# VH-VL binders against Transcription termination factor MTEF1, chloroplastic (MTERF1): the designs that were tried, part 2

Target 1, 262 residues: Transcription termination factor MTEF1, chloroplastic (MTERF1), of Arabidopsis thaliana (Mouse-ear cress) (q84x53)
Amino acid sequence: AGETSDTGILFREKLIYLQDLNVDPHKALRVNPSLRSAPISSVVSVETLLSSTGLSRPAVGRILDMFPDLLTSDPESEILPVLRFLSNEISISEQDIPKSISRCPRLLISSVDYQLRPALTFLKTLGFVGRDTITSRNTVLLVSNVERTLIPKIEYLEEGLGFTREEVAKMVVRSPALLTYSVDNNLVPKVEFFIEEMRGDVKELKRFPQYFSFSLERKIKPRHRLLKEHGILMPLSEMLKVSDGQFNHWLLELRLRSAERR

## First folded at step 2 (VH-VL)

Design B08 (framework fv_bepranemab)
Fold by ESMFold2-Fast, scan of step 2:
Order: C-alpha cells, then sequence, then structure tokens
Structure B08 (fold): chain C 262 residues (1-262), chain A 122 residues (1-122), chain B 112 residues (1-112)
C-alpha cells in the first residue's frame, strides 16, 4: 500500500505495453536507456504511425524489438521523413510502403539527408533509373554507406576483374544483391576460385553476375569439380541455376553426347 | 471489398446525446484512421473529427466540447457521441477511412459509408 | 480555421464540353514537408462523396484521365476535359494541411 509510486506504476505499464507487442523489455531498456523515462504516450505514438502505414501489430513489434531506439523517436521529425522519402522521392506506392519497411526495417533509423538520399543519388549514377529504379524489392541498398560500403565494392569489381565503371554498373543493376555481399568473405573467394581453379573468362561474370549469389562450398566447387572430371564446359547460368537433381540429369545427358561423338 | 456502415437512432431530442456507430468490414481497422463528416440537408460537408485505432483523436474546434470519438477493436467499430444536440445538428453523418499516415496529420478519405440521417426534433 | 472558397457555386455544361472549378484557400496549403494537401471530392446525387484528386494533381485509383487538378499555394483548379452525364453532382475541395480539416462550399455541376 503506498510503496508503488505513480512513476513506478507508469514504468510497469510501459513494460506491459512492450510485452504485449512482443518487444523484449530488458533488451529494449539496455539498448535504449531513454525508454525508462519516456512517457507511454510517446511509445504509443510511434506504434500508431507505423501501424498507419498498413503494418500488422506483430510486424510493428518485430521492428521495434529489432531497433528499440525507435520507441523514443519523434514520429514527425525522425520517422515520417523516411516514409515521405519512400513515397515522394523513390515513388513507392502507398500499398508497398509496409512491404518495403518489413523487408528493410533499418530504413526507419536511417537519416534521409545523410544516408538515404546520398545513397539514392549514388545508385542513380550506377544506372538505377527508369525501369531499373529502386523499388520495394531493393531498398536495402539505400541503407548502405556510400563511402565505406558501396564504393569499395565497385572498386573491387573494377580493379579485381579489370572492368570499366560502365561494365560494373551494368552488373550491379542486373544483380543488385552484389552490393550487399562482403568483399573479403564473399566476392574475393568466389573470384579467386573462378579465375584460378575454373580458369574462367571474366566476361562470363559480366553476363551472369548472379554467380556471386551461389554458395562456393556447397554449389560452385562441387559442380565445377564434377564437370572438370568429365571434361565438360558449360555456361555459369546452366551450371548454377538448377537443382542438384536437374544438374545431375543434365550432366548425364552431356556425358552421353560426349561418348556418342567419340 | 472494404465497406463502412453507419448506424444510429435516426431521431434525437434536443439536449440529448447523439450516438452513432461505424462498422468496418472487409479489412482490419488496425491500419486506418476513421473520420466522421456530416452534411446538413442542402448544405456542404463538415469534418467532425478523426480517430486512429490506438485512440488518438483530432476534433473540429467548433464541436470539440461536445464530441467524443472512440474505437472498439474487438467489434471492428467506431463510435461518435455528440452531447447537448440542437436542431443545428440535424444532418447526414458519414464515417470515412484514411488508409495511410503518409501526410502525418493530413489525409484523404478513400472510402466512405453510405451515411445515416439524424434528425434533432422535439 | 482555413476558409476554402469555390467558384462558381453552380455550373451548367453541354456534354463533351470542358468544365473548370476553382478553389481558393485563406492561407497557403504548403505543408512543412513541401507537399500541398488539397483534395477534390465528387458527391453524385443521393450518394456519398468519392475521392477524385489528392495532393493537388494526383488522380485517385479508377478516376478517368479527363479529370485533372492543378494549382499551388492558395489557388487550385479542377478541370474536366470533356464532361459526361455521369459527372453530374457536387464537387468539393478540401484542405488537409491544417487542423481542423475544412471543405469548400461545393460546386454543383449540371448537364444542359
Amino acid sequence: as target 1 above (262 residues)
Amino acid sequence: EVQLQESGPGLVKPSETLSLTCTVSGDSISSYYIAWIRQPPGKGLEWMGTIYHSGSTNYNTAVQSRVTISVDTSKNQFSLKLSSVTAADTAVYYCARTSYWLGYDSKYFDYWGQGTMVTVSS
Amino acid sequence: DIVMTQTPLSLSVTPGQPASISCRSSQSLVYSDGNTYLEWYLQKPGQSPQLLIYKVSNRFSGVPDRFSGSGSGTDFTLKISRVEAEDVGVYYCMQGTHWPLTFGQGTKLEIK
């Protein structure tokens, strides 16, 4: 009786609210200490804005759990500019805004002026315009730092493969996921295997940049070794695009044709 | 597919409280703002207020002291209560939906109910 | 409150001819985000209002391309390039920039 202050009651109400959204209160308070003193109305206003875009309550909860700093963000000055940027500058339809956010929640904690707009401007110079413009499917590119993340990947493809900027631009427009892959852990090992072990012509990588989306250890290496064992050469797309069963069937057919010819 | 349906008493005595309900079907109300707009016979449209499913509201200053808008998410319903009614409150009352908060507090109404006539008479 | 003034209040048009309706606001409708929240609605006889144009010039889904909106600041226009019988009704402009939301008086469009 009298031991629980109004401040303590309000804090407990916040914890209950967060739990109802499936947000981990302990993690949220650790990541965002400002949450302890923030009024519940502030937290509710953020949820209200996000829900108004068409996001389901569980989706909003997942986003807030992933980025607890959003719980104390000012909706009008910090979140709304992102939503307006997606609608007005990217021209994502209102129906697709929830999908864009669900696929890339980091958009909501990204500065329009210092991150999203500079990234868009850079991507436009690579050819993400017109039919190849940024859509709800590839907004992840907008949250990548131009100087520290995007430019080094472009430079690696130019210098490592001997491609011109125009050639690299065409590759990344055709396979935007290239800009999301690690240079050291993804691009370099796959390029080295292609050049050294597969003795491949780098022109094939310009024609099939999706090469970099396949597992080196579980798909590229095993299939190459099998083809090499049987003296078979085939385009990267035919080698990698198909299921294991289909690849084995095609390999059998190619072996039969090779045997018939000899 | 989304439909809004107003319901209420039709006739209310002066000084009493008008109570109207808007039922949303074909979609969940959790992603929408609902507004109440009225139209006196032979006159134009007047916005009364807007509510989101969280309970956040904005009211027209002219009726702010008399109007309350509420939401019942379990029934997928919105309610309008207008106290101390007079003959000037005689109008067709519409509920209308806003699908997104992309203008923050500036929204267009994409779907409207059929309207319900309310007559204030002794 | 922002006052929305429509001219004319009534308009009679021969089918196939153009129509133009003006809407003037007592204050600028440019919001702090650079957008102008000016909408046009049509109320056909005995029906609920329906959205035609949002944010000055954007046609709502299903609205024929003969409808167009234009304007800036405080002066806005709705144009119908060739009026059809189904266009009969009362047209309302609405501002969404400032609370409370306010409508114009309405413009009644009739066929001659």
Scores: ipSAE 0.000, ipTM 0.378, lowest interface PAE 16.1, mean pLDDT 84

Design B09 (framework fv_bepranemab)
Fold by ESMFold2-Fast, scan of step 2:
Structure B09 (fold): chain C 262 residues (1-262), chain A 122 residues (1-122), chain B 112 residues (1-112)
Amino acid sequence: as target 1 above (262 residues)
Amino acid sequence: EVQLQESGPGLVKPSETLSLTCTVSGGSISDYYIAWIRQPPGKGLEWMGTIYWSGSTNYNTAVQSRVTISVDTSKNQFSLKLSSVTAADTAVYYCAREYSDYEWDYYGMDVWGQGTMVTVSS
Amino acid sequence: DIVMTQTPLSLSVTPGQPASISCRSSQSLLHSDGKTYLEWYLQKPGQSPQLLIYEVSNRFSGVPDRFSGSGSGTDFTLKISRVEAEDVGVYYCMQGIHLPYTFGQGTKLEIK
């Protein structure tokens, strides 16, 4: 069987197995040197457990290629506790487990005791409970460090915008992606543009926190410039939610109506 | 004024998939959650699930394995699909808005569609 | 799941007389934000449910002053001070704090 590793034949079988999964063997060995001595049966056990969740073979391969350390993980002590946490403590349905993992493979390399459960506890204090509980769509929040990542973003919204913790919590629950955005590279530039160029009222950001999910260069700035050019005022939600085609069609129709009244 | 209107087949055969649509008019679908609630004839109300325009969903565990709620922002519509239906799924199906206003006040389910009757029969 | 229990399940009232409906939850409905997520809905014959009261005691817009809600924790009451013909229907309490959201069995109010 594969219990003895790193002979010419056994090593070659391992490389073939990885290639069949579309895992780059050279990259995997570089990132995870312990893979060289790991028995193939251990690697197969990992793939078997992940496939048992409903993940397709190509999806499993993509995950293992992204995180080669998983190839030598003990399924029972390192992977299964994460799956049980998602099922039992977050109450994600069996059918949504594969979607949760595919959207956030980092869940599989995260400690339940030192990362996932503390993050869940913190998120619950913000209001991710009941109707707003963590689902397969926002499990990415669970892999973020509370002290180094989540709290600084909340503090920026509190101090930068003059909001209370309660108000920031409501914003984050309404737009969970806020906690995934960089303060310096995403939040600050969008706040500055909103206040300085758009002359916006920061209270509108509480009502439409999804503002931060839109590209500053590709959507916010171009649409604001078009509205300003034509002397049009509208709420952020109306400005940003529609497709480029819908927005441009609306502006064209408005310009045509203006021409007809000349 | 925001209004909700359900539509779908009146009759579905056992084992088939039920598909229902909720059309939103008079407002933006991105400002609130849409819930699906059903009522079997002569019985009470059962919450099935809720969706936000972003696609984030919560489902009742009793139907979680069979139910999928989705959103089509281009048509201002929400949809519910329920697979492997049985006679027990015969009910009036409602969509309803869960709303928080300008000041973040929660109003419960303040706007309801008129309901659509679904009968599961051969 | 939180179980919502209504009493009585049916009552018949002479017009102008008061009516009272009780709703008990199997666990507290108080959220960490300090709010209690208990709503009352009325379903008139052949119509969709309509929101009467949210957060225990707040009347929804357009709901007459004769309707009032009270309670805390696990014990809640809906009162109608003077029942009118238009109040006929089935009344439901609902909790919106814990998934899955659950309704009481309903209380049918009829006129004598």
Scores: ipSAE 0.000, ipTM 0.410, lowest interface PAE 15.9, mean pLDDT 84

Design B10 (framework fv_bepranemab)
Fold by ESMFold2-Fast, scan of step 2:
Structure B10 (fold): chain C 262 residues (1-262), chain A 120 residues (1-120), chain B 112 residues (1-112)
Amino acid sequence: as target 1 above (262 residues)
Amino acid sequence: EVQLQESGPGLVKPSETLSLTCTVSGGSFSDYYIAWIRQPPGKGLEWMGTIYYSGETNYNTAVQSRVTISVDTSKNQFSLKLSSVTAADTAVYYCARDWSYDEGYYFDYWGQGTMVTVSS
Amino acid sequence: DIVMTQTPLSLSVTPGQPASISCRSSQSLLHSDGKTYLEWYLQKPGQSPQLLIYEVSSRFSGVPDRFSGSGSGTDFTLKISRVEAEDVGVYYCMQGIYLPLTFGQGTKLEIK
């Protein structure tokens, strides 16, 4: 019954602190068992550092709930190096650091030496330099493993679509989100729909790599089906870049012109 | 801290255009969708439409001919306009955020809602 | 349009007792990307809806572990292992993938 006294009180104090941050304490303990023995001062120091960047308390809580391993991280050796990497090597302004983290919380659990810097180096070889450099909007690219994630996506575009590395690099620089999409769950279904149902020429995907940024079910399929219903062909960019209102108005105008000539 | 707040007139006359604004603060607006969802008094939830920060929209076919959703990226504001309103458009109107790269939507944060009554 | 049907439409539970809410879709919600976009929302009296569960079984940040989601295809369940007074409200399921996005009718949970 020795464990039910002071140890229980300290543990309950941590539980209450986590609940106040809107962190699920039971989930956090399952994911990060070392949290049971970690001093509360460690958790507080992590929250303090993240808040000092400009993140709101609810935002900090969401990040800690998503990645409970952060609750026992050493701020100076595990978190601060990431913040300094963003400021010094990517040159993100102080005002944009909270935005970068909010857009990609996974940055905080990523090793600078083993993940972030190797990814940045790889991305620079693809053409993410100068005006196309990594910004607060594109930091998500840095948290993908080069060998296990980024290279296989590049290889899928090369081998699956018959493109050269230079052509793929240009596509990726023009549409960086391509590197964030799942090959099996996003790229393949969109390619299959484009080739099999739209009867598209894959060269058009090089001209408009933003194709992959549009929802297959919410935009691509509905608009293609409307065009097919009316026997209309148009480039991907014209089909997808316009608002629903503009697309529907354009389709209405074409139908009216067709009716006038009947 | 992500906060969404709806604003607009509480009363609109039949046949007029309803105009509402959703102001987003605290989070990045460049990486999410904003949806408009309404709830008539004592009834359930109805999705009106969704907009991506690029201006891309999807509308519920039931209101598609009357609804327009737009974004002003300089103000972090998302607007809903619904034309030719009737008493059936009386509802609490919510804006809600989807923060994902997935094909589907899930709405993680909602505004407080604004009550709109259509009456003469 | 995909029709979302909830059962029951209302239930009254003694605090500490479990509650279960069913949601059925008129079509399979399994998407070609391998994911199932079924969410559960809670609307407490006088408040905005709040996300509880997404992708069938994933708890949103800050949602207690007494809430759990399960199911596949067209049949989904939200379970509350021990109902508390703060759980009072209307629960909605939603399919988040096929346009138009659709909600169930809602299930009103009350405390006896």
Scores: ipSAE 0.000, ipTM 0.390, lowest interface PAE 16.2, mean pLDDT 84

Design B11 (framework fv_bepranemab)
Fold by ESMFold2-Fast, scan of step 2:
Order: structure tokens, then sequence, then C-alpha cells
Structure B11 (fold): chain C 262 residues (1-262), chain A 122 residues (1-122), chain B 112 residues (1-112)
């Protein structure tokens, strides 16, 4: 009535299975100790479900390596509800499910009831409905905690810039990436530079919220410095949308035209 | 096999709330949507709304202000409430399973209850 | 809302003869996944609707091969190659691409 001597063989088979998927078994066991006692059939059922979505074997392996807790998840009660949420409540097509997961693997370890659906409900109040609904491109917004992450960003834009909730909602619908940016490391430094150095009107940030998607150090500051050096003012969209080569070529043409008129 | 069975009062007075229940038997309710679809006597089909096991709902805008669909997972039951009823709400009410496009190979209402007749009359 | 229009609204056929029902949508039912979200349902007298065809042309389980669906974009057709007595009822097309889900008016098929 004791434990079987086959336990060591089954464990070894599990390690070989994980290695074949390019999952680090030592890291997986450290992060998820329950993996030691989990039957290999449970691990295989998780890989089978994820592969059935269209994910390649290497992609599945990367996801499982990143989130080893998935290796002992019950596919029917923990993973399948996420996949169904994406298909049925978000209406992501079958072909785009793998892309959604690859772009945001954290979806698979997120609770539908306590994270994904509350986030979707909140996003709908901001205007992510109809043609602006959540798609495979922006499912990353669903894994952000509403109270601790999303609301503080909205409040910063309202209070820091003097915008109404309706105005902020229109900005984030137009530029959803705004909700993924750090307040302290992204939004605040870019706002301060825009107001203090660029002497910009905050109303332009409502017209071009994509401003926050550009690198402050590698794009915003260098281009502003060049424009300031030549006494040129231009809309943010014209300043930032073009490649470095196109921007430099444009400045060269302006210098030539200015020289011709002198 | 999965079966759906509607139940509720056959007669409702004008201005009152219609309450119907759909009971699921023979299978899990965690893998598909349940919809409510009605049919007035001698007329066509009208989708009213759909609910997922989790409680997430979608409603037809024509009835959105009056309709509420809910789920009781402990009883394997889905419920429809329609407020402020009028004679125009007289219809056979069906609950139907909406298959998951990705998982089932169908993308339609594949299983229907037998329907329950509701008459709105004073 | 997507409007689904069926023609004819009534059809009477001799047993063994073919029947054809048309369905037109107010916008394309082709989705980005390459699927066209058009279904056909049959409601026999005194019974609940039953699924006949999904994704334009795929017969649902148990549906006889005399039923066939065709079409693309906004124009769809349901054909019955040899009408039998058990085919009597009202046929509905439905679009499943956008909410609200909408049905055609129905086509009543009767035997002469």
Amino acid sequence: as target 1 above (262 residues)
Amino acid sequence: EVQLQESGPGLVKPSETLSLTCTVSGGSISSYYIAWIRQPPGKGLEWMGTIYYSGSTNYNTAVQSRVTISVDTSKNQFSLKLSSVTAADTAVYYCARLDEYFWSGSDAFDIWGQGTMVTVSS
Amino acid sequence: DIVMTQTPLSLSVTPGQPASISCRSSQSLLYSDGKTYLEWYLQKPGQSPQLLIYEVSNRFSGVPDRFSGSGSGTDFTLKISRVEAEDVGVYYCMQGIDLPYTFGQGTKLEIK
C-alpha cells in the first residue's frame, strides 16, 4: 500500500517533456513546486490546449517557461475560460487568438472574473466600443489592474493637465498605448518637457496624444533642439511622425530655401 | 445530450415584469453562451440577448432598457426578466445555445429549448 | 443593425421538385477570419427552430445532403434539390457577424 517505485521514472519523463519544449525545468520547479507531483498528462493537456489555438510549439514553450504556474493549471477551469473570453466577449477571430496570446501571454494567467472582465467593463466606459473596441492589438489593456494601474493614469491626465474625464477618454481611445505608459517614467517627464522646454499648449496633447508614444531622449528632445536652433515652430505630428532621415532631409531643405531667400 | 427547458408564467399583466427560466441538463454550462430569442404569434424570430456562464451579457438595443438576463450556476439555470410588458411582448420565448466558433466547428444556435408561450393580457 | 431580406416570403412546391430561397444582407457578412457568418434555420410546424446550415454552406449534423447553401458577401441562397414532406416549415436566414443578431422575415415552404 506504499508509494510506487515508478514515481522517479514519471518525473524523469516530465523533465524530458519540458526540455523538449525548451522550458527550463529547474526554473519551472523553483517557481511552481507543485509541478513535482503533477502527472505528465496534466502538463501535456495544457500544451495541447495552447497548441490547438494555433500557437507554434516554440511559442507555447516560451509561454510556459515565462509562466510555469500554467504547467499545473486545469485547462478546463483556468485556461479555457480565458480563450473563450477572447473569442466570445472580445470577439477576436480564431486566427488572431495566437497573436493576442503571443503579444500578451499574461492573459493566460489572468482571472476572467477578477481581472479581464472588470478591465473590459472599465474600458467600455472610456469608449472602447463599436469600431474602437478591444482587438488582438490592444488586449494588453485587459491585464492592467483598474484601481491600481488604469485609474491613476486617467487621474494624472485629468488633474495634471486640467482635462475632463470625457476629454481623457477620447485621448486614450485615440491612443490606447497611453494606458500602458508609466506615469512617473513616461507621462510626467514628457509633459514637463512639453510645457517647460517646448512652451507647448496642453490642448495640442488632446489633438495629438500619440506624443507620449515617442522616445523623449531619442526623438522628442533631439528634434525640438534642432527646431529651436533654427527658430522653427511646427505641430507635434509633423515634428514626430517622420523618420530621422526624413526629418534631417526636411531641415536641410529648409536651410537651403532660407539661404536662397537671404 | 445537452437539453434546454424554458419555464415561467404563461400569463403576465401589462406593465408587470415577465420572468422566465431556462434549465440546462445533460452537460456543462461553462463552455457556451445561452441566448433568449422570441417569436410573436405568426411572426419571425427576434434575438433578445445572450449571456455567458460568467454573467457577461449582450442585449438587443430594441429591448436593452427593459431586459435583464442572469445566471445561477448552482442550479444550472439562466433567467430572463423583461420589465414594463405590453401586448407587443406576447410571444413564444426560446432559450438557445450559441456554439463557440473556435471550439465547436459551428457558429450558430445549435440547441433550442421547446419554447414557452407568454401572453400579455389584462 | 444589419437587415436580412428573404425572397420569396412563401413558396409552394410539388414533392420531389427543387426549391430555392434567397437571402440578402444590408452589409457584407465576411469577417477578417475569412469566414462568412450566415446561417439557415428551419422551423417545422409547432416545433422549435433547428439549425440547417452554418457558414453559408456547411450542413449541420444530421441535415440531409439535399440541402445546400451558397453565396458570398451580401447575397445567399438555400437550395433543396428534392423537396420531401418533412421539409415543410418556415426557413430563416441569420447573420452572426455583428450584434444585434438579426434574422430574415422567414420563407414558408408548403407542399402542393
Scores: ipSAE 0.000, ipTM 0.369, lowest interface PAE 21.9, mean pLDDT 83

Design B12 (framework fv_bepranemab)
Fold by ESMFold2-Fast, scan of step 2:
Structure B12 (fold): chain C 262 residues (1-262), chain A 121 residues (1-121), chain B 112 residues (1-112)
Amino acid sequence: as target 1 above (262 residues)
Amino acid sequence: EVQLQESGPGLVKPSETLSLTCTVSGGSISSDYIAWIRQPPGKGLEWMGTIYYSGSTNYNTAVQSRVTISVDTSKNQFSLKLSSVTAADTAVYYCAREGWDYSEYNWFDPWGQGTMVTVSS
Amino acid sequence: DIVMTQTPLSLSVTPGQPASISCRSSQSLLHSDGDTYLEWYLQKPGQSPQLLIYEVSNRFSGVPDRFSGSGSGTDFTLKISRVEAEDVGVYYCMQSIQYPLTFGQGTKLEIK
């Protein structure tokens, strides 16, 4: 990894290699200055390891373009441990490793010891075990910091809504996306609307935590307004699970029924 | 949800530069790939190029000598410039989000409404 | 560049009858990751294209179950089990396995 490695032809060869992968070399050098002096063999070894998992060349290129620090990562000490963690501790099949990485490329820049394993341990205490274990579909939960991101969200649901830790754990296991939502920008506005405008009982949020996955402005508010206008009460799940077309058809049927009654 | 809207002049003279803007609303453009796709009247779809929010680009080789895609993160805008236009560049121009994480999202969703550009001769 | 070829270029279908559109690629769209990078789009008259199917057979959100995709390697099929008036438009297949991204020439679906 000598400084002299980036002179003349060797440096140009690195730029050509990056361009062939559709990685912007100027952006990569700006974000990762170490790339300037790194041997091309080190960069190639990263691409080789990622390709060996089954990732397509375009997918590898997109990942490296998104996270240029990977271009100078040591494959054996920084990347391979992540792949082994997914295979051995999460038990993702070899054929699903590329899909797991494609769904959550941040896994590759996340420390196994300081991020992924602590997050997995924490998630297991919440109930992500057995049939609800972490799979290739929800590895995104593993890249969130336990103390700074996951715990504050759990605490908001406990303290802000008056739920027990056991109740919150059940909600999160049923709707894992809750752990990906912003407290201030997503959870708080939806809770305030539910309590203040919808006059909802917070116990219903424990039964249907998927409430938080729906758009406040595009789905929750418009549907509530229409139901309120027609004096209709229904569970959140019936209100929100149906498509816009199904909801409008349902509302038209109710109007026709009302007209028949006079 | 993220929405895209194209804008620009509807008429461009031959040999001039076509300049279009795609405005992103309803979300941040950070971590997004935005593509430009065109459709000549009565013909099919042609991918022109894709840009990542960092400024990294991939262009269709058929137009790469004439096309430039750029991003202005302060305005949540992406721009397409196509130089030395001819009548063959007459088309509806779309911007669309290109999903790179194929398991969690789809290629080219959502699309803008499209903007018609006529190159008069 | 990968060339995408659709057949037929146009078809007319009586409402309620099935429709089938074929798409062939000049090289395999199956990658070593086990996925096949093939999508289907619908462009209704006067509208932007919309995604129907991704990864050969997966319906995009909101797409009715009457739409189905199948195929492998270089040979792919989009089927509509019962064509409705709202299904009229031009259907495009697309490969996303490599740049440049390429579309088929389009298949126009009309109601008789």
Scores: ipSAE 0.000, ipTM 0.376, lowest interface PAE 20.1, mean pLDDT 83

Design B13 (framework fv_bepranemab)
Fold by ESMFold2-Fast, scan of step 2:
Structure B13 (fold): chain C 262 residues (1-262), chain A 125 residues (1-125), chain B 112 residues (1-112)
Amino acid sequence: as target 1 above (262 residues)
Amino acid sequence: EVQLQESGPGLVKPSETLSLTCTVSGGSISSYYIAWIRQPPGKGLEWMGTIYTSGSTNYNTAVQSRVTISVDTSKNQFSLKLSSVTAADTAVYYCARGHYEYYDSSGYDLPFDYWGQGTMVTVSS
Amino acid sequence: DIVMTQTPLSLSVTPGQPASISCRSSQSLLHSDGKTYLEWYLQKPGQSPQLLIYEVSNRFSGVPDRFSGSGSGTDFTLKISRVEAEDVGVYYCMQSIHLPYTFGQGTKLEIK
């Protein structure tokens, strides 16, 4: 009664269209019930807009599979404002829009007025301006809630390291990935290891904030323990930037030099 | 050190679904993506698809109707499922990590900087 | 899809001699961000591929300086200044500017 029939030709055409895009129709209908009654022209218009940015058909399909609410979105009022924001306010070139979206599909479901623009304004206060401005490479920062996500991370670094807001701002501009890392699962364990086991000077973390991008269990701890065993001290950047093969080679060369001491 | 390890069934019957798992250790997965690449015996490399830490996926059009890639970030595990397999799907399957760190392209925007050892999949009755 | 074409398909080199491998793309790999998204990989016999060169000319960590990459637009070259026994394997170029990612057909390097 009034619903699109599962045996109706138009509904079948819609399901076939979704499957051709590699979108799971059952999942899409479960997540977005309005899809059942939406005309196929709605889905086509969304796909057309996203494809016009340079996204491949499979990429468009998987974005739509991830966020089925997009399938019934109004392109002009819900999607185009995000694309315009990226082009006009971030100044991402048209050629870079597909890569920006592929890196962070969540941009397409984020409110410009309530999420993206407030995040951009906040990031600018931290120093993401000029040569350090937000680009296609770091748009993921724009989808993080300022008050619930970004500010608590800044505050942890201020309190945990004893740094000023200005000092923390310089660190995150140099290593923006810091704003994507979990405080409890990433930052805290790495700070604790650095202070307690490495006996490190926290000032070194201002010079090398990329410290937080390395695995604690697979890279930081094993390399530190090897250096400690052999009584070797070196800067974090020398310790962590090189491959495992290069690090092991350097350690072997040092041990051989020690054995051959004149 | 970044390490990737594939695991799979070795042998799959025609028409069945192939399921492979890649376990990643080392590095943070928040700024990385994982790709699946296959190599039929004696042939070149074919990219199958990639998954980002957001859960977003991209697939090669040649396999898009049959392939699904998923992630369990709590286990650092990435899975590939390929349905309706045929003898043409016989290959070594690799997972590889791409680095899409967003603040410096110097050494940070690298596709396939580390690869797993590969797992052989034979499709035969 | 971007088609990647390598020449030659195979070459044999005496140890210590130079080797050169060419890669041509069906369209430009230069992105508006100023980077050219071309990589070179080496697959040694029985082993996984390994990254040698990224963004045309940048050597990946641990890659010997005898390897060098050059080129622009659609024409790229990998050079080995003095080939060593450990360099044996199949070399692949790849483009990562547009999906789907595509590889060249491979160039097999053997020692005479």
Scores: ipSAE 0.000, ipTM 0.371, lowest interface PAE 18.9, mean pLDDT 83

Design B14 (framework fv_bepranemab)
Fold by ESMFold2-Fast, scan of step 2:
Structure B14 (fold): chain C 262 residues (1-262), chain A 122 residues (1-122), chain B 112 residues (1-112)
Amino acid sequence: as target 1 above (262 residues)
Amino acid sequence: EVQLQESGPGLVKPSETLSLTCTVSGGSISTYYIAWIRQPPGKGLEWMGTIYYSGSTNYNTAVQSRVTISVDTSKNQFSLKLSSVTAADTAVYYCAREEPYWDLSGEYFDYWGQGTMVTVSS
Amino acid sequence: DIVMTQTPLSLSVTPGQPASISCRSSQSLEYSDGKTYLEWYLQKPGQSPQLLIYEVSNRFSGVPDRFSGSGSGTDFTLKISRVEAEDVGVYYCMQGIHLPLTFGQGTKLEIK
């Protein structure tokens, strides 16, 4: 009440604090209007909890700038349960928690009960168990809604490529990033290029699902066009896994072998 | 493939409230930022406002007092209501979506509806 | 509000020739995350706008490689290496970082 009545000084203190964290205060106030009336101690308590995990001050600032709703979150009831979930149910080591959060800040705004735990349960049914269990590298899969995001992506791979659920499950366990990629902006253009321009057999995508992790414009198209102009065919893994220098050297050697077969 | 489709009354009288609906098919809006952009005849594009996955909204200050954007995630629909319309509100109204944060970086409008023409006239 | 200014307002090119459109913002578009949220959109006659380029230089899916974006801070350029008939329309730059989100006034590309 008293703090609200002295908003000029308190507001300036909050602006300075946010600016020191490199958080855009005007964007933050517009995305999270409750921030205007929230005490600065609320913002400090959130920063303190996040910093206690090992996150650097700039990293904390980037996270809070990305998700301003966190600035007024209750640390004990809204943030700490996520951190405990990562430690206790995913078994992420204390040293890897900052990396897990930095890789997927969206974890911090995700409900454990309504999002993270249901996603973990679903992923386990796909085969993310044992040696393929969810780790700090794969926590991004936990922030996707099962029914609205994960299942439709799996169904696209089944229907679009003609694969069984068991085949798709094996693909996503082998290349978990598939579940993070946009169907329309990543998967579809790469499938269309593979089928229409590369004249590829979709069965090769089951053997090398990592195909979808490579840039269409920076790697897939340029390398395919170089191979095509020289009349050379090679497996996707040989085409895509090597550096530009190694690929050029490989191309020269293949051309020499092709000339020998004249 | 995501498709967006606007629907609205076509003609609205001055001082009335304009109500438009955007229906999303082929994808989910639960993790997207969804925006309304308008274009008066022969003029450029004007951002009206965005609704975020959190349910929070941001509005262009030029229309802030008159505009409300809401979402029904169970129906994959969001709506725009604009009160006290005048001839200046005559425009094609578009809805557009932003990709989820984990898929692609940046705040951009990757898919747009076909647009719906709204004429404010007596 | 950030003002986005495009030059030229109209451009006529012979098919196969290059085209260049400039966009200037009234303040820097570089954000604290190190990203620059500048986009280019094309509106073909009678159609909805379509995304061409995001984050200054990244081509959207399906956009031909003849389109390229460049720039930093407040000064940005869209280039078309060889203009085709299908490229006719109005090009808009947009800043996607500061509220309200703002578009340039548009550049009309016509074939000679």
Scores: ipSAE 0.000, ipTM 0.377, lowest interface PAE 16.9, mean pLDDT 83

